# VH-VL binders against Large ribosomal subunit protein uL10m (mRpL10): the designs that were tried, part 53

Target 1, 224 residues: Large ribosomal subunit protein uL10m (mRpL10), of Drosophila melanogaster (Fruit fly) (q9vpl3)
Amino acid sequence: RGKINIQRPKAPHYERARVVAVTQPKYPELPKAKSCFKTRAERTQQQQENPYNEIIAREVRNWLDHSRLVAFFHLSSITADDIFRVRVQLHKQNLHLKSYGSKIIEQAVKNTRYEAIVPLFHSNHCIVFSPDPEKTAALLRIVRRVPQMVLLGGIVEETMLSRNQLVAYAQMPGLHAVQAQLVQTLSQAPGHLIQQLQAHQNSFVQVLDVHAKNQMNEETPKST

## First folded at step 16 (VH-VL)

Design kc1 (from hb46 with light chain H98E)
Fold by ESMFold2, fold request of step 17:
Structure kc1 (fold): chain C 224 residues (1-224), chain A 118 residues (1-118), chain B 112 residues (1-112)
Amino acid sequence: as target 1 above (224 residues)
Amino acid sequence: EVQLVQSGAEVKKPGESLKISCKGSGYSFTKYWIGWVRQMPGKGLEWMGIIYPSDSYTRYSPSFQGQVTISADKSITTAYLQWSSLKASDTAMYYCARHWAYSSFDYWGQGTLVTVSS
Amino acid sequence: DIVMTQTPLSSPVTLGQPASISCRSSQSLVKSDGDTYLSWLQQRPGQPPRLLIYDISNRFSGVPDRFSGSGAGTDFTLKISRVEAEDVGVYYCMQHTEYPWTFGGGTKVEIK
């Protein structure tokens, strides 16, 4: 409470005042005060090792162990109402939308075959779990209407699949034996690097598409 | 057929130690949490804690932290609840129950009645 | 700790008539992962508890369709559409959103 005030008044002769004046904050004043307190709380949690992270990581591991379908998405800015509607639609299909901190995900998959997914969680993300791999088609159908959720890849029957492999899996005729054989064949496909390259390509295409639309909208109002 | 079988009823004196067991069968023991629940005579249910048998990670309710020890031996698919020094107030029915991601406490042991009296 | 409050404490019902049990939590049961973890248990006289409903409204395997769950946030309801003799016992709501996990105080359903 008094630290911010004490630091500012006590350093008139030092260079610290010039640094503050040169670097204007980009966020509202009230969040600035909360941001400082959050930093102290974060450091305390890191030093003491949060028991919450330990148990939640094992809960995520339990979801992974019991889910025959897991899908990973990049999550763009989305309203609370929109994500709630998507969650309800997914839940009706036995598809469970979850969000976890990247540190929790890292702990959950450490020393498992799924360590390769950790880089996918550096940005804003979400995960969908289901015990029913047949629900892959329903998942893709629902998220098709949600451009804020960008498919990165997934896990089917304990086999990691790229985005394109997961889409191909969803289009199969549906007997479990046939679907299991397809998943095993696809498991010889791209590793961690290919998943990242596909994510970069999708992100790049999305940026170019937004840029093209902005250029079209910035031209004169009337088109022939 | 999922089954949790608990050890038999115990009659003990204050100050004695006790270890009761919960043996799971019919499922992959290390893929499910085991929780312990106390029911005092004529009272409701109290969550005591849980264990993840894969690595023996435990979490206790604050009311029971330091009062009991929860452990598991995954080689014989058995979880344990243990007191180093029983009190008369430990007289209760103790249940084990299985927990996992897509459900709640879905299978319960039959209970172990522990009676602690002078 | 999240306090779970059940009402009524006792529910004497006539065979074949409906029963409704309410459970209210002291805090929202929506967990940080986005889901709500509320379950209903039944304990018949002299028996261990058994799971009836999980995730607010999902019936567990082998549970008759006369049992249904509903609710959101902090308010939840278990309904028995037509009470049968075998439904006598104590019903508990349970949350596993936040540690420590907690139960409601129980609602005794009995035949009058």
Scores: ipSAE 0.738, ipTM 0.883, lowest interface PAE 1.0, mean pLDDT 80
Fold by OpenDDE, fold request of step 19:
Structure kc1 (fold): chain C 224 residues (1-224), chain A 118 residues (1-118), chain B 112 residues (1-112)
Amino acid sequence: as target 1 above (224 residues)
Amino acid sequence: EVQLVQSGAEVKKPGESLKISCKGSGYSFTKYWIGWVRQMPGKGLEWMGIIYPSDSYTRYSPSFQGQVTISADKSITTAYLQWSSLKASDTAMYYCARHWAYSSFDYWGQGTLVTVSS
Amino acid sequence: DIVMTQTPLSSPVTLGQPASISCRSSQSLVKSDGDTYLSWLQQRPGQPPRLLIYDISNRFSGVPDRFSGSGAGTDFTLKISRVEAEDVGVYYCMQHTEYPWTFGGGTKVEIK
């Protein structure tokens, strides 16, 4: 009786495999949590002049107005599960991932300072909002692990930034660090200036001393 | 410091009009919502509505729709709640509160007591 | 309208003991984007309401650590780890996930 390898059970005979396959309880797929991201088709249908669109548009505007950090992403072939994972990670950092229809965004930002963002929303996209611009580095760190999220640009402190600018911003020292550096630089500036000013004066005095010494040597008559 | 200061207590008769105020200070008034909440004597809190002072976008509870008017004057950082015709049932404490997207009603006024009696 | 049901109506508590307040919503407070907008408010006698907790579990600025919020979906809980005399008042849950925004009926916390 061959030792039943419990770690690598031999594949059951074809007939048994068929019976097992048929008798395996088809666990109803847990209703896939309605993908938080309505399909493009569902989004388009909802874009009819529904009072609901106005509410959502207002919501978008609210997020924009209250956020000090806004980042725009293109979504490429991302699954609902992947989005959920990213959302959870972002949420832990007080970063809020939202997705809206392009028309809704357009409606929301029409005649506002945010109107320039409309061209960014021609495809599947999501927006990350934060009240804290210092979270930019954390945001980028999280998104780097999600190749399906492509950074398009953002808004920091009411300033629109390109992708590259946003990355650069994330690498900058915090405001306090910059202030400290500024204070340090300013504190060193007077010392350097004084040194430079004194260097010229000292050189001038040295030249004058040499000249005076030379004149004194010429006036000493060689007492032959 | 963020503060909401409401107008003083009001004693009115049924049928009279009333406008109470909520003045915001210590923050950018146009960037936050102002909500109104009713509290009847010995009862709980009731959301009446909310206004965005920047553009005066307003939303009402269905229970208060048409019964009150919420408005704001951003120039003086003041929100208003008004009745065209008061009823005895309008007797309550009225609170204004600031609402922020990343929190909730985070700052509250001291309340305005409105008494409507014959 | 989303109905918010709080239990208990009254919670007599001994000083230094924990208190727990439950809030149940008639429907899920989770938005399509996964966010849940549930807040807890405290109203002391003769005072306006004060924000304690927002987004289920986040303490508002200046709120003591003895207050904590938890829950998901339709069931939410406010806990006070050690009740102090200053904690006497009525506590309200509030949903602002959907319009109209609604409050719970309130829970009165009293010192036994």
Scores: ipSAE 0.835, ipTM 0.922, lowest interface PAE 0.6, mean pLDDT 87
Fold by OpenDDE, fold request of step 17:
Structure kc1 (fold): chain C 224 residues (1-224), chain A 118 residues (1-118), chain B 112 residues (1-112)
Amino acid sequence: as target 1 above (224 residues)
Amino acid sequence: EVQLVQSGAEVKKPGESLKISCKGSGYSFTKYWIGWVRQMPGKGLEWMGIIYPSDSYTRYSPSFQGQVTISADKSITTAYLQWSSLKASDTAMYYCARHWAYSSFDYWGQGTLVTVSS
Amino acid sequence: DIVMTQTPLSSPVTLGQPASISCRSSQSLVKSDGDTYLSWLQQRPGQPPRLLIYDISNRFSGVPDRFSGSGAGTDFTLKISRVEAEDVGVYYCMQHTEYPWTFGGGTKVEIK
């Protein structure tokens, strides 16, 4: 009885092979958990078929128009669970994470001041919106812990910023702090001017005093 | 301060046309939506539609589609609700309200009472 | 259309006592992105509506702390921890998740 080669089992007889092939239970592929983020292809297809594309486009525009902070991110192989976690964290800070298809974004921003953002949306992306530009630092702090979210750039106070500029912005003191500093600086200016004016007056008085003292010393006759 | 001021009460007959106004002040008028809400006497609130004044994009409730026209003039920061032909059933209080993406209808006009009687 | 159902229709409350209003939607108000756009409005007698709560649980500016909103999906609740005389009026829930936006039928809060 020939040693059953366990490593390379002989192909079963043709009839057996046919029966085995037909009787193999086709397990329905578990519906791949629809990732919260549809692939670009899926988004594009949905955009073509969805009568609500215009509504979604208007939604995007609405977010853009009402936001003082907008940040654009590339998503690299992020799980639905990770996205959910980030979303929750962002939401606690009144930061709203949204994902839209590139075509929808293009439609939304066409012939608007935001049209320049279209080239950023060639792959999987998400957008974070906020009404408060002061939340930029908080946003960056949160997303720093999420390596799958790569900052591409953003819009702050209607100004397009590069990644580096956005990071720099986040490091700046808040507008109020800057204003306060400005006020302080301006408030010090008169004081400095007064000091300078007084310094000149004081120096002049000192020179006069020295001159007066010298004259008095010359007028005192050496009593021998 | 954000304010929405609506036009005064109107008394009209059936078949007449009417245009009521809502003037916004104290905010950037073009950056927020203006919605119209109907309230019939002793009844609840009904969403009629909204307009984005920046580009005049408008959405209507299906029940009001074709029955009214919502418009806006951004130059004078005013939104409008108009009827081509009033019906007795149009008798109601009409409110305009500002809508913001990060909240809801956050500021409301004082309302315009429209009475349509034969 | 999403139908918003409020209960009760009328809520007689004793001054200083809590009140609770329920709002149910015929469909989930949760968008694909997880956001839920539910608001609560108060309309006092002879006055226009005013915003109380937005995004289920956020109090609008100037709204007293005695007002709170909660809920998820299809079930939402407005609570008044201690009813005051000024709280008399009709309360409405509103969904603005999907068009057309719709209001609940309203709940009248009265003082016993």
Scores: ipSAE 0.836, ipTM 0.919, lowest interface PAE 0.6, mean pLDDT 87
Fold by OpenDDE, last read:
Structure kc1 (fold): chain C 224 residues (1-224), chain A 118 residues (1-118), chain B 112 residues (1-112)
Amino acid sequence: as target 1 above (224 residues)
Amino acid sequence: EVQLVQSGAEVKKPGESLKISCKGSGYSFTKYWIGWVRQMPGKGLEWMGIIYPSDSYTRYSPSFQGQVTISADKSITTAYLQWSSLKASDTAMYYCARHWAYSSFDYWGQGTLVTVSS
Amino acid sequence: DIVMTQTPLSSPVTLGQPASISCRSSQSLVKSDGDTYLSWLQQRPGQPPRLLIYDISNRFSGVPDRFSGSGAGTDFTLKISRVEAEDVGVYYCMQHTEYPWTFGGGTKVEIK
């Protein structure tokens, strides 16, 4: 009788698993703060030209203007609970996850420098805002664990970046580290150039020496 | 260093107009909000309104709507609070404060005392 | 308008003892996105207000660690772990979740 692995119990048979799932006491979930992401449908219906939309649009603009890091994500079949978990994690890092309707975004960024972001908002999406561009790495680390969040692109220091560019940015050392590396590289550049120039000269001299030796050997009369 | 410097104390009569100023320095003036807060003598703080200097978008408290005008001149990094006709009840300390989306009213002016007396 | 109610109105405290100030809102300050915009301000005598706490529990730069904020929904608390002489003044809570923004009535902290 094989030792029942109590640490990794074999998944029960499918039928038993179903019965267990159905018979699990549904404990009244603590009233989840109604912060449920309004369904796309609910968001779209409320988007009548309501003075409220202007307020929200202004809010969006405010976040954009005050953020040094903005990341845009597509949401693929993510649950409210999952979003909440991610939000909490992000918030601990001073990253603010927001969700707005596409029409609101369009209104918010119309005739602004941010107008180019409108095409990114075709489906379920969320935006993460941060005042600190150095949090990009932390953001990506957190989101990596959430497959339902797909990075579309972002804005860093008022510059729009593609997904790949944002990932690359996150991998870069801090500004000071980059500066230090740059200085180091620049300090080495003259030495390398000198070596390369000297290498060519040395090679040329070697070729000339070989040529001279060959000529001397041809001029030595075979004493017969 | 972030600083908000307000104009000096004002003594006015009822019916006179007044414009007080708040000059911001040490930060990008157009990227932060400027709010105005009233404090009557011996009383608490009252939010009057807020302006975004970049585009002069302004919101007022209903209590102050139509009573005052908030404006800004981004070229000189200055916000203004204006009365067309002062009342004795306008006697108060007025503060300007910077507002940031990731915090709150994080920096405050020193205040401008406005005294309206007959 | 959201009404902010602070208690107590006055808090006489002995030096070195803790102080606690309560702020209640007439409605939830939680936005749909889960953010809560509640701040605590300190106003020392003859001085402008100073930001102490933002977003319920975040200390503003330069604020001593003896100040802490907590709460959720409609109930918020500012705590001073050890009151110092320089802590004398009026403390205000402020909501900026919804317009119009509103302040509490203030709590005067005094030394016994």
Scores: ipSAE 0.824, ipTM 0.916, lowest interface PAE 0.7, mean pLDDT 87

Design kc1 (from hb46 with light chain H98E)
Fold by ESMFold2, fold request of step 19:
Structure kc1 (fold): chain C 224 residues (1-224), chain A 118 residues (1-118), chain B 112 residues (1-112)
Amino acid sequence: as target 1 above (224 residues)
Amino acid sequence: EVQLVQSGAEVKKPGESLKISCKGSGYSFTKYWIGWVRQMPGKGLEWMGIIYPSDSYTRYSPSFQGQVTISADKSITTAYLQWSSLKASDTAMYYCARHWAYSSFDYWGQGTLVTVSS
Amino acid sequence: DIVMTQTPLSSPVTLGQPASISCRSSQSLVKSDGDTYLSWLQQRPGQPPRLLIYDISNRFSGVPDRFSGSGAGTDFTLKISRVEAEDVGVYYCMQHTEYPWTFGGGTKVEIK
């Protein structure tokens, strides 16, 4: 980058709420200041990833334990600006977009009924957490306009749902008792549910690739 | 009502051991982290470490690694901070606080004053 | 370790006037999940800290709406729109983006 790669402090036209993730796509790289102050303990921890994965896995478990809605998506190629806009839009609805490696997910769900979700995280993915299962409809409405995010399924009220079951849940007229009873009566083995999710994932990879190519050809200041 | 109630003030001599407690109530104890924070007289806040009571997994600040032991007994919804050999520099106020995914340190104990002097 | 720097160190304020507290981190507080884990705590004289703001701008339950948070990346601000006598105390920013979690040095707000 040379002498002219200073961009952030001189940018006057960004706003607080719109700029959070966009401001830092280049700055999450390895900074010299962090490298200069790494201790022996920090270097050892980086070389032994298991201790770091253990605490992050418990953070994920904590998200799972406190989220009444969890949705899993396959994520095809998408620009940093586009994913940032989606994240902001989701966040306004108390929907939290995250991504984790499969090792971390495996540790997080070990000895739980959710172990079957681990294979979904071997490919490019994202997860949406929310404490509000009523936000499922809003989630699907937002993602409908983002072809790069393909719904695979989810968890509602601690019950794993396939894509079709989650879509059906979202379409129920908003009486909580009816939606709660539907979730309680859905009974599927974790392995069966994972196979449904994997089949869905494979079928729609082609569609997302086509949409990503079309979107990159659009006439807009956002794409160059 | 969520509450964190800490054990009472302690006056100790250098070299003595000490274990202070933080009892949580009004919530599912194993679904929330408990952190410990030191405040030296007239100073700011220092994060000492955190415990996940479900399985007692702990993470310490490097400044406190090996200096204290954080533990929990989930059967009585209590977290602990322990010294094997106190120093005069351990004189401080010690707080416990609860943490979880959708928030930050949202509830704090009242604090335990530890005084270590010859 | 992420260093959190607060300014000013002391903020004497006329009752009913606004107060503004800045917090700067030594590196971005945006975690790999895209969220920013920046919180504000209030410690009244002789009391434990209490949570005011989490996730930059979300008020904790029971916190008056005269408290607001803003910011991005490395620069964050807590504002008190109209300082009341009960707002006297020390305010801390805190990050829990990466371990170890760290606090700012504190800003003392007092009525002048």
Scores: ipSAE 0.723, ipTM 0.878, lowest interface PAE 1.0, mean pLDDT 80
Fold by ESMFold2, fold request of step 17:
Structure kc1 (fold): chain C 224 residues (1-224), chain A 118 residues (1-118), chain B 112 residues (1-112)
Amino acid sequence: as target 1 above (224 residues)
Amino acid sequence: EVQLVQSGAEVKKPGESLKISCKGSGYSFTKYWIGWVRQMPGKGLEWMGIIYPSDSYTRYSPSFQGQVTISADKSITTAYLQWSSLKASDTAMYYCARHWAYSSFDYWGQGTLVTVSS
Amino acid sequence: DIVMTQTPLSSPVTLGQPASISCRSSQSLVKSDGDTYLSWLQQRPGQPPRLLIYDISNRFSGVPDRFSGSGAGTDFTLKISRVEAEDVGVYYCMQHTEYPWTFGGGTKVEIK
């Protein structure tokens, strides 16, 4: 791969790996997976993948730092054609739909004011970035017709907003200055925002499970 | 106003060390990547590598890995390109350029001509 | 490494006439995040490169609308609808989909 800035280590010879495994310390009384019980091959694979994650995590960090609107969604099963259609609609509004592995997202927000967002990425998810916070209403209108994308919350003008706060923000009239003042008024401590998002996430997951089993038409509005 | 100002032209002998600079101004230096691009005489552009000044993370082109060092000092908003031992084949124009999520190399330095001859 | 191939190598053009520059990549420039990271740069004689087009077709600030970009996948085109004297220079395509980032070999635009 031309993306890796550290040359991949060559796999150790099997006989050498076998000898190392025999000499490892006895399994502790807490039998949960610890790094010391990983095989040499598993450690080599993790090493080979970390350079890619490091670079991409910083690209994601750069998207976060330059986007005045960021929205987080739970993503249910969706066809490639449907997600492509949504991506095209969003792109016309300067809204950039991205999908990254959860490890990459976790690494991207590590040691930032957005670190509290990490629990949102435990399930399948996607992110929408935009430099234009005025496009929040357009985002929500487009996604409303896509029940597979469930809004979890977002960031507007570097302030974390719960789902309800983001919806309220999108409904405000007019000027960027008015919308920015509202964001400041609606803002909450980051920890409280995450707690609110997690509570709504559980409710949405239960509703989605029932609808997925009952409906063939993906365009039907989803209840919450 | 975004500006990248590079250090002046250099005339060096083979085997000498050299460190050239690229000072960014008019923007948040730590929120943008700085890349280095070589242009050999009469030739096209070659990407050498980039640095993320926030934490000094670097990525090099395989062609330049181990040949140069890219670094940055965010306290003075300056990126550097350094050779420990110059070769005559290092004679070229060297550019720095800024990169970020919503664009490409959007602002370029004026270039630093490095001439290595004995 | 993604190889970027530009044609033509030289494009002498009558003042006021169109110019078209092609860039072909050795593999798709659509990144895993769904976006395509192709840019066009202009280098006037004796000057550093400058950004003209990013994301295939987006003009950078201050770039005249006679410059347009198009394409998809592996085939991309920069068009200058009416070449002016100030458009003389070398044009490069660039991809930043995959590391290492790579440039096309350049296309020299000249007035005949």
Scores: ipSAE 0.710, ipTM 0.873, lowest interface PAE 1.1, mean pLDDT 80
Fold by ESMFold2, last read:
Structure kc1 (fold): chain C 224 residues (1-224), chain A 118 residues (1-118), chain B 112 residues (1-112)
Amino acid sequence: as target 1 above (224 residues)
Amino acid sequence: EVQLVQSGAEVKKPGESLKISCKGSGYSFTKYWIGWVRQMPGKGLEWMGIIYPSDSYTRYSPSFQGQVTISADKSITTAYLQWSSLKASDTAMYYCARHWAYSSFDYWGQGTLVTVSS
Amino acid sequence: DIVMTQTPLSSPVTLGQPASISCRSSQSLVKSDGDTYLSWLQQRPGQPPRLLIYDISNRFSGVPDRFSGSGAGTDFTLKISRVEAEDVGVYYCMQHTEYPWTFGGGTKVEIK
């Protein structure tokens, strides 16, 4: 009796889309001082609203748990052909470019140390995963050529890093264990940085866009 | 060393219940899925379903939905496959295997032979 | 459900000769995240399956370099450059692009 046999929803929009665009900002709502008076049917329906999101969220958590490098980018409008070319370049370096809906990310990081990253996914974004933190330099060189991907920050060896900390990490020579320990020492309050970014999303996107274009221009032989 | 150790062979009658186990060791149990795969005598492999032991989320193949229960106890790093009422057609070899983001079913249990006869 | 079709069903091969196994999917195995989730398993007689190849062409740890994988989209191939006695068994392709996950029907490799 307690189980409801409901037809499974199929394929959300994300499986069909090749282009990621700007995500609408979340509007703050008034506080709701309500208690749960939901019927049993309503409670069961809420649990079944999006079974696709439930399994994909766990896939994302699994990527996070196994990736020693995770990088977060703001994603401006980009063609499907251009993002495909970038994905192929990244994949050759064991860098895995992915994008997920913000609800999926929220479920994936719920009750983890990474909850502070959730606000980054209310704007257009993409994520790069890798098991190899030494690939950070290769990642930055490849995305320099992609002005639509603007680095926001990342995770290295389970430590949150700002954009500048990630860039500094990529330039360090030496053993990865030493680099991981130094990153922990250099880390700033990533949650504070994320909240600052949320408050000034449009301005930060434009500023980061300029920095990403400068990084892209460093691939030319003429300048630094 | 990553190991998946399954419970021993079972001989049962139709209508009986059964719970077989798969104990993982040598890795972080809650960071990997455990899948169950059936191999009927002389046949190929069939995916039965998968569990994420961190929160016991389970997904079943449609062919096995409602026929078996997949569960896990993360405190003893063990996954389970369970029947409430066995049928003769459940006679098969059952494997557990672990799965994760960067690979496929990379480590397999030794298998549990289940024989159900009238 | 994605149907995985393997050919041949049986591959008797002279020792030291190459073997080639084909796997065809009923739809593209490229997931919406851009990755292709195609693997090859080997099951020796009396043993559980073991992973040979993942992500189309990546050899799993401890797998000899005589095994190679290739393909794209719906068409995939496992090659054994020089079949050895220990390679006898059944080979399966598997997809985990879409639920339910599915296997090919298997290809039996034998020495003859």
Scores: ipSAE 0.712, ipTM 0.872, lowest interface PAE 1.1, mean pLDDT 80
Fold by OpenDDE, fold request of step 17:
Structure kc1 (fold): chain C 224 residues (1-224), chain A 118 residues (1-118), chain B 112 residues (1-112)
Amino acid sequence: as target 1 above (224 residues)
Amino acid sequence: EVQLVQSGAEVKKPGESLKISCKGSGYSFTKYWIGWVRQMPGKGLEWMGIIYPSDSYTRYSPSFQGQVTISADKSITTAYLQWSSLKASDTAMYYCARHWAYSSFDYWGQGTLVTVSS
Amino acid sequence: DIVMTQTPLSSPVTLGQPASISCRSSQSLVKSDGDTYLSWLQQRPGQPPRLLIYDISNRFSGVPDRFSGSGAGTDFTLKISRVEAEDVGVYYCMQHTEYPWTFGGGTKVEIK
């Protein structure tokens, strides 16, 4: 009796699959935010005519100001369905995926500490916001499965990070772990620190001794 | 602990000016919005407006636009609601509340009762 | 303006019994990005409002698990699984999806 592979259940018989497919409650497709599906052209056009650009810009600023983690992504040929899937996954982790026009972003960050992010928004892009910087690892884990989302960089604790820096940050132990490590290191290193501090002093004393010896040798009159 | 402390009850006459205050403590005052909510006696809650203390960006409900002024002094972590000329209809409880992007009005002041009577 | 309509106006409930409050918006509260900004507030007699639920279903810190929020689009529900004496008060839904932000008319929960 073949071990029922619980990890990959055999697809039900075609007829059963049909019945299940038909009886699956069509949950109203969460209104795929029309905005997520708008082409760059459509977004740009809407941005030009939108009297609410200021409102949206303020919204962006609000998200930036309230977020301790911000990640910027380039979107490469991603489908609406893929975006939706990723959004759901991110949302479960209290990560909020947003998409704004480049002009709106520019307006939002003008004369702010975030102005440096403007060059990142030259193409189709999205932003992920989080109040928790510890979610960086989770974010990267989720996005790794989405090749269409390319990490460009981010902001963590008001510090702008490159892609590589953000990846490195995600690999760092949590603050408490780092503190623990620091305490351990400090507890182990008092001897080394003292040695290093003393080493410089000892070297200085040695140099002074050599100098003093040399001066004494110069003052000894050659008794001809 | 996050706390919003509002100024005390006010009794005024029609035509008088009034400025009530909401002081925030226990959090970074400049990183959160402060909203004002009116509650008339025996009635529901009415959103009046919000202010971002960092740059004093303010939005009003159309019903309150031009009727009140919302301001903030970030140096003393205080938001204000003011009237230039009170009306009897302004008699109400006024609440300030903190607003955050990742939640809602999460912390509220104790309220300021404003009574306007002849 | 988005009009928020709550039903019922009054909800007399027996202690230990469940309560349900409905909130309907005049238009969809779903933003273009899919987010819905609906909150539930509790106001006990003589007290300021207190946040219960944000983003339809998220309980605010310190809120008992007997409170739950659900809904989508225009229809939202606050449920109290077992009403306690401390739950007496007026409950408000609030939308902050679109300006101006608006509250429901409130639902008074009372003990029978």
Scores: ipSAE 0.819, ipTM 0.915, lowest interface PAE 0.7, mean pLDDT 87

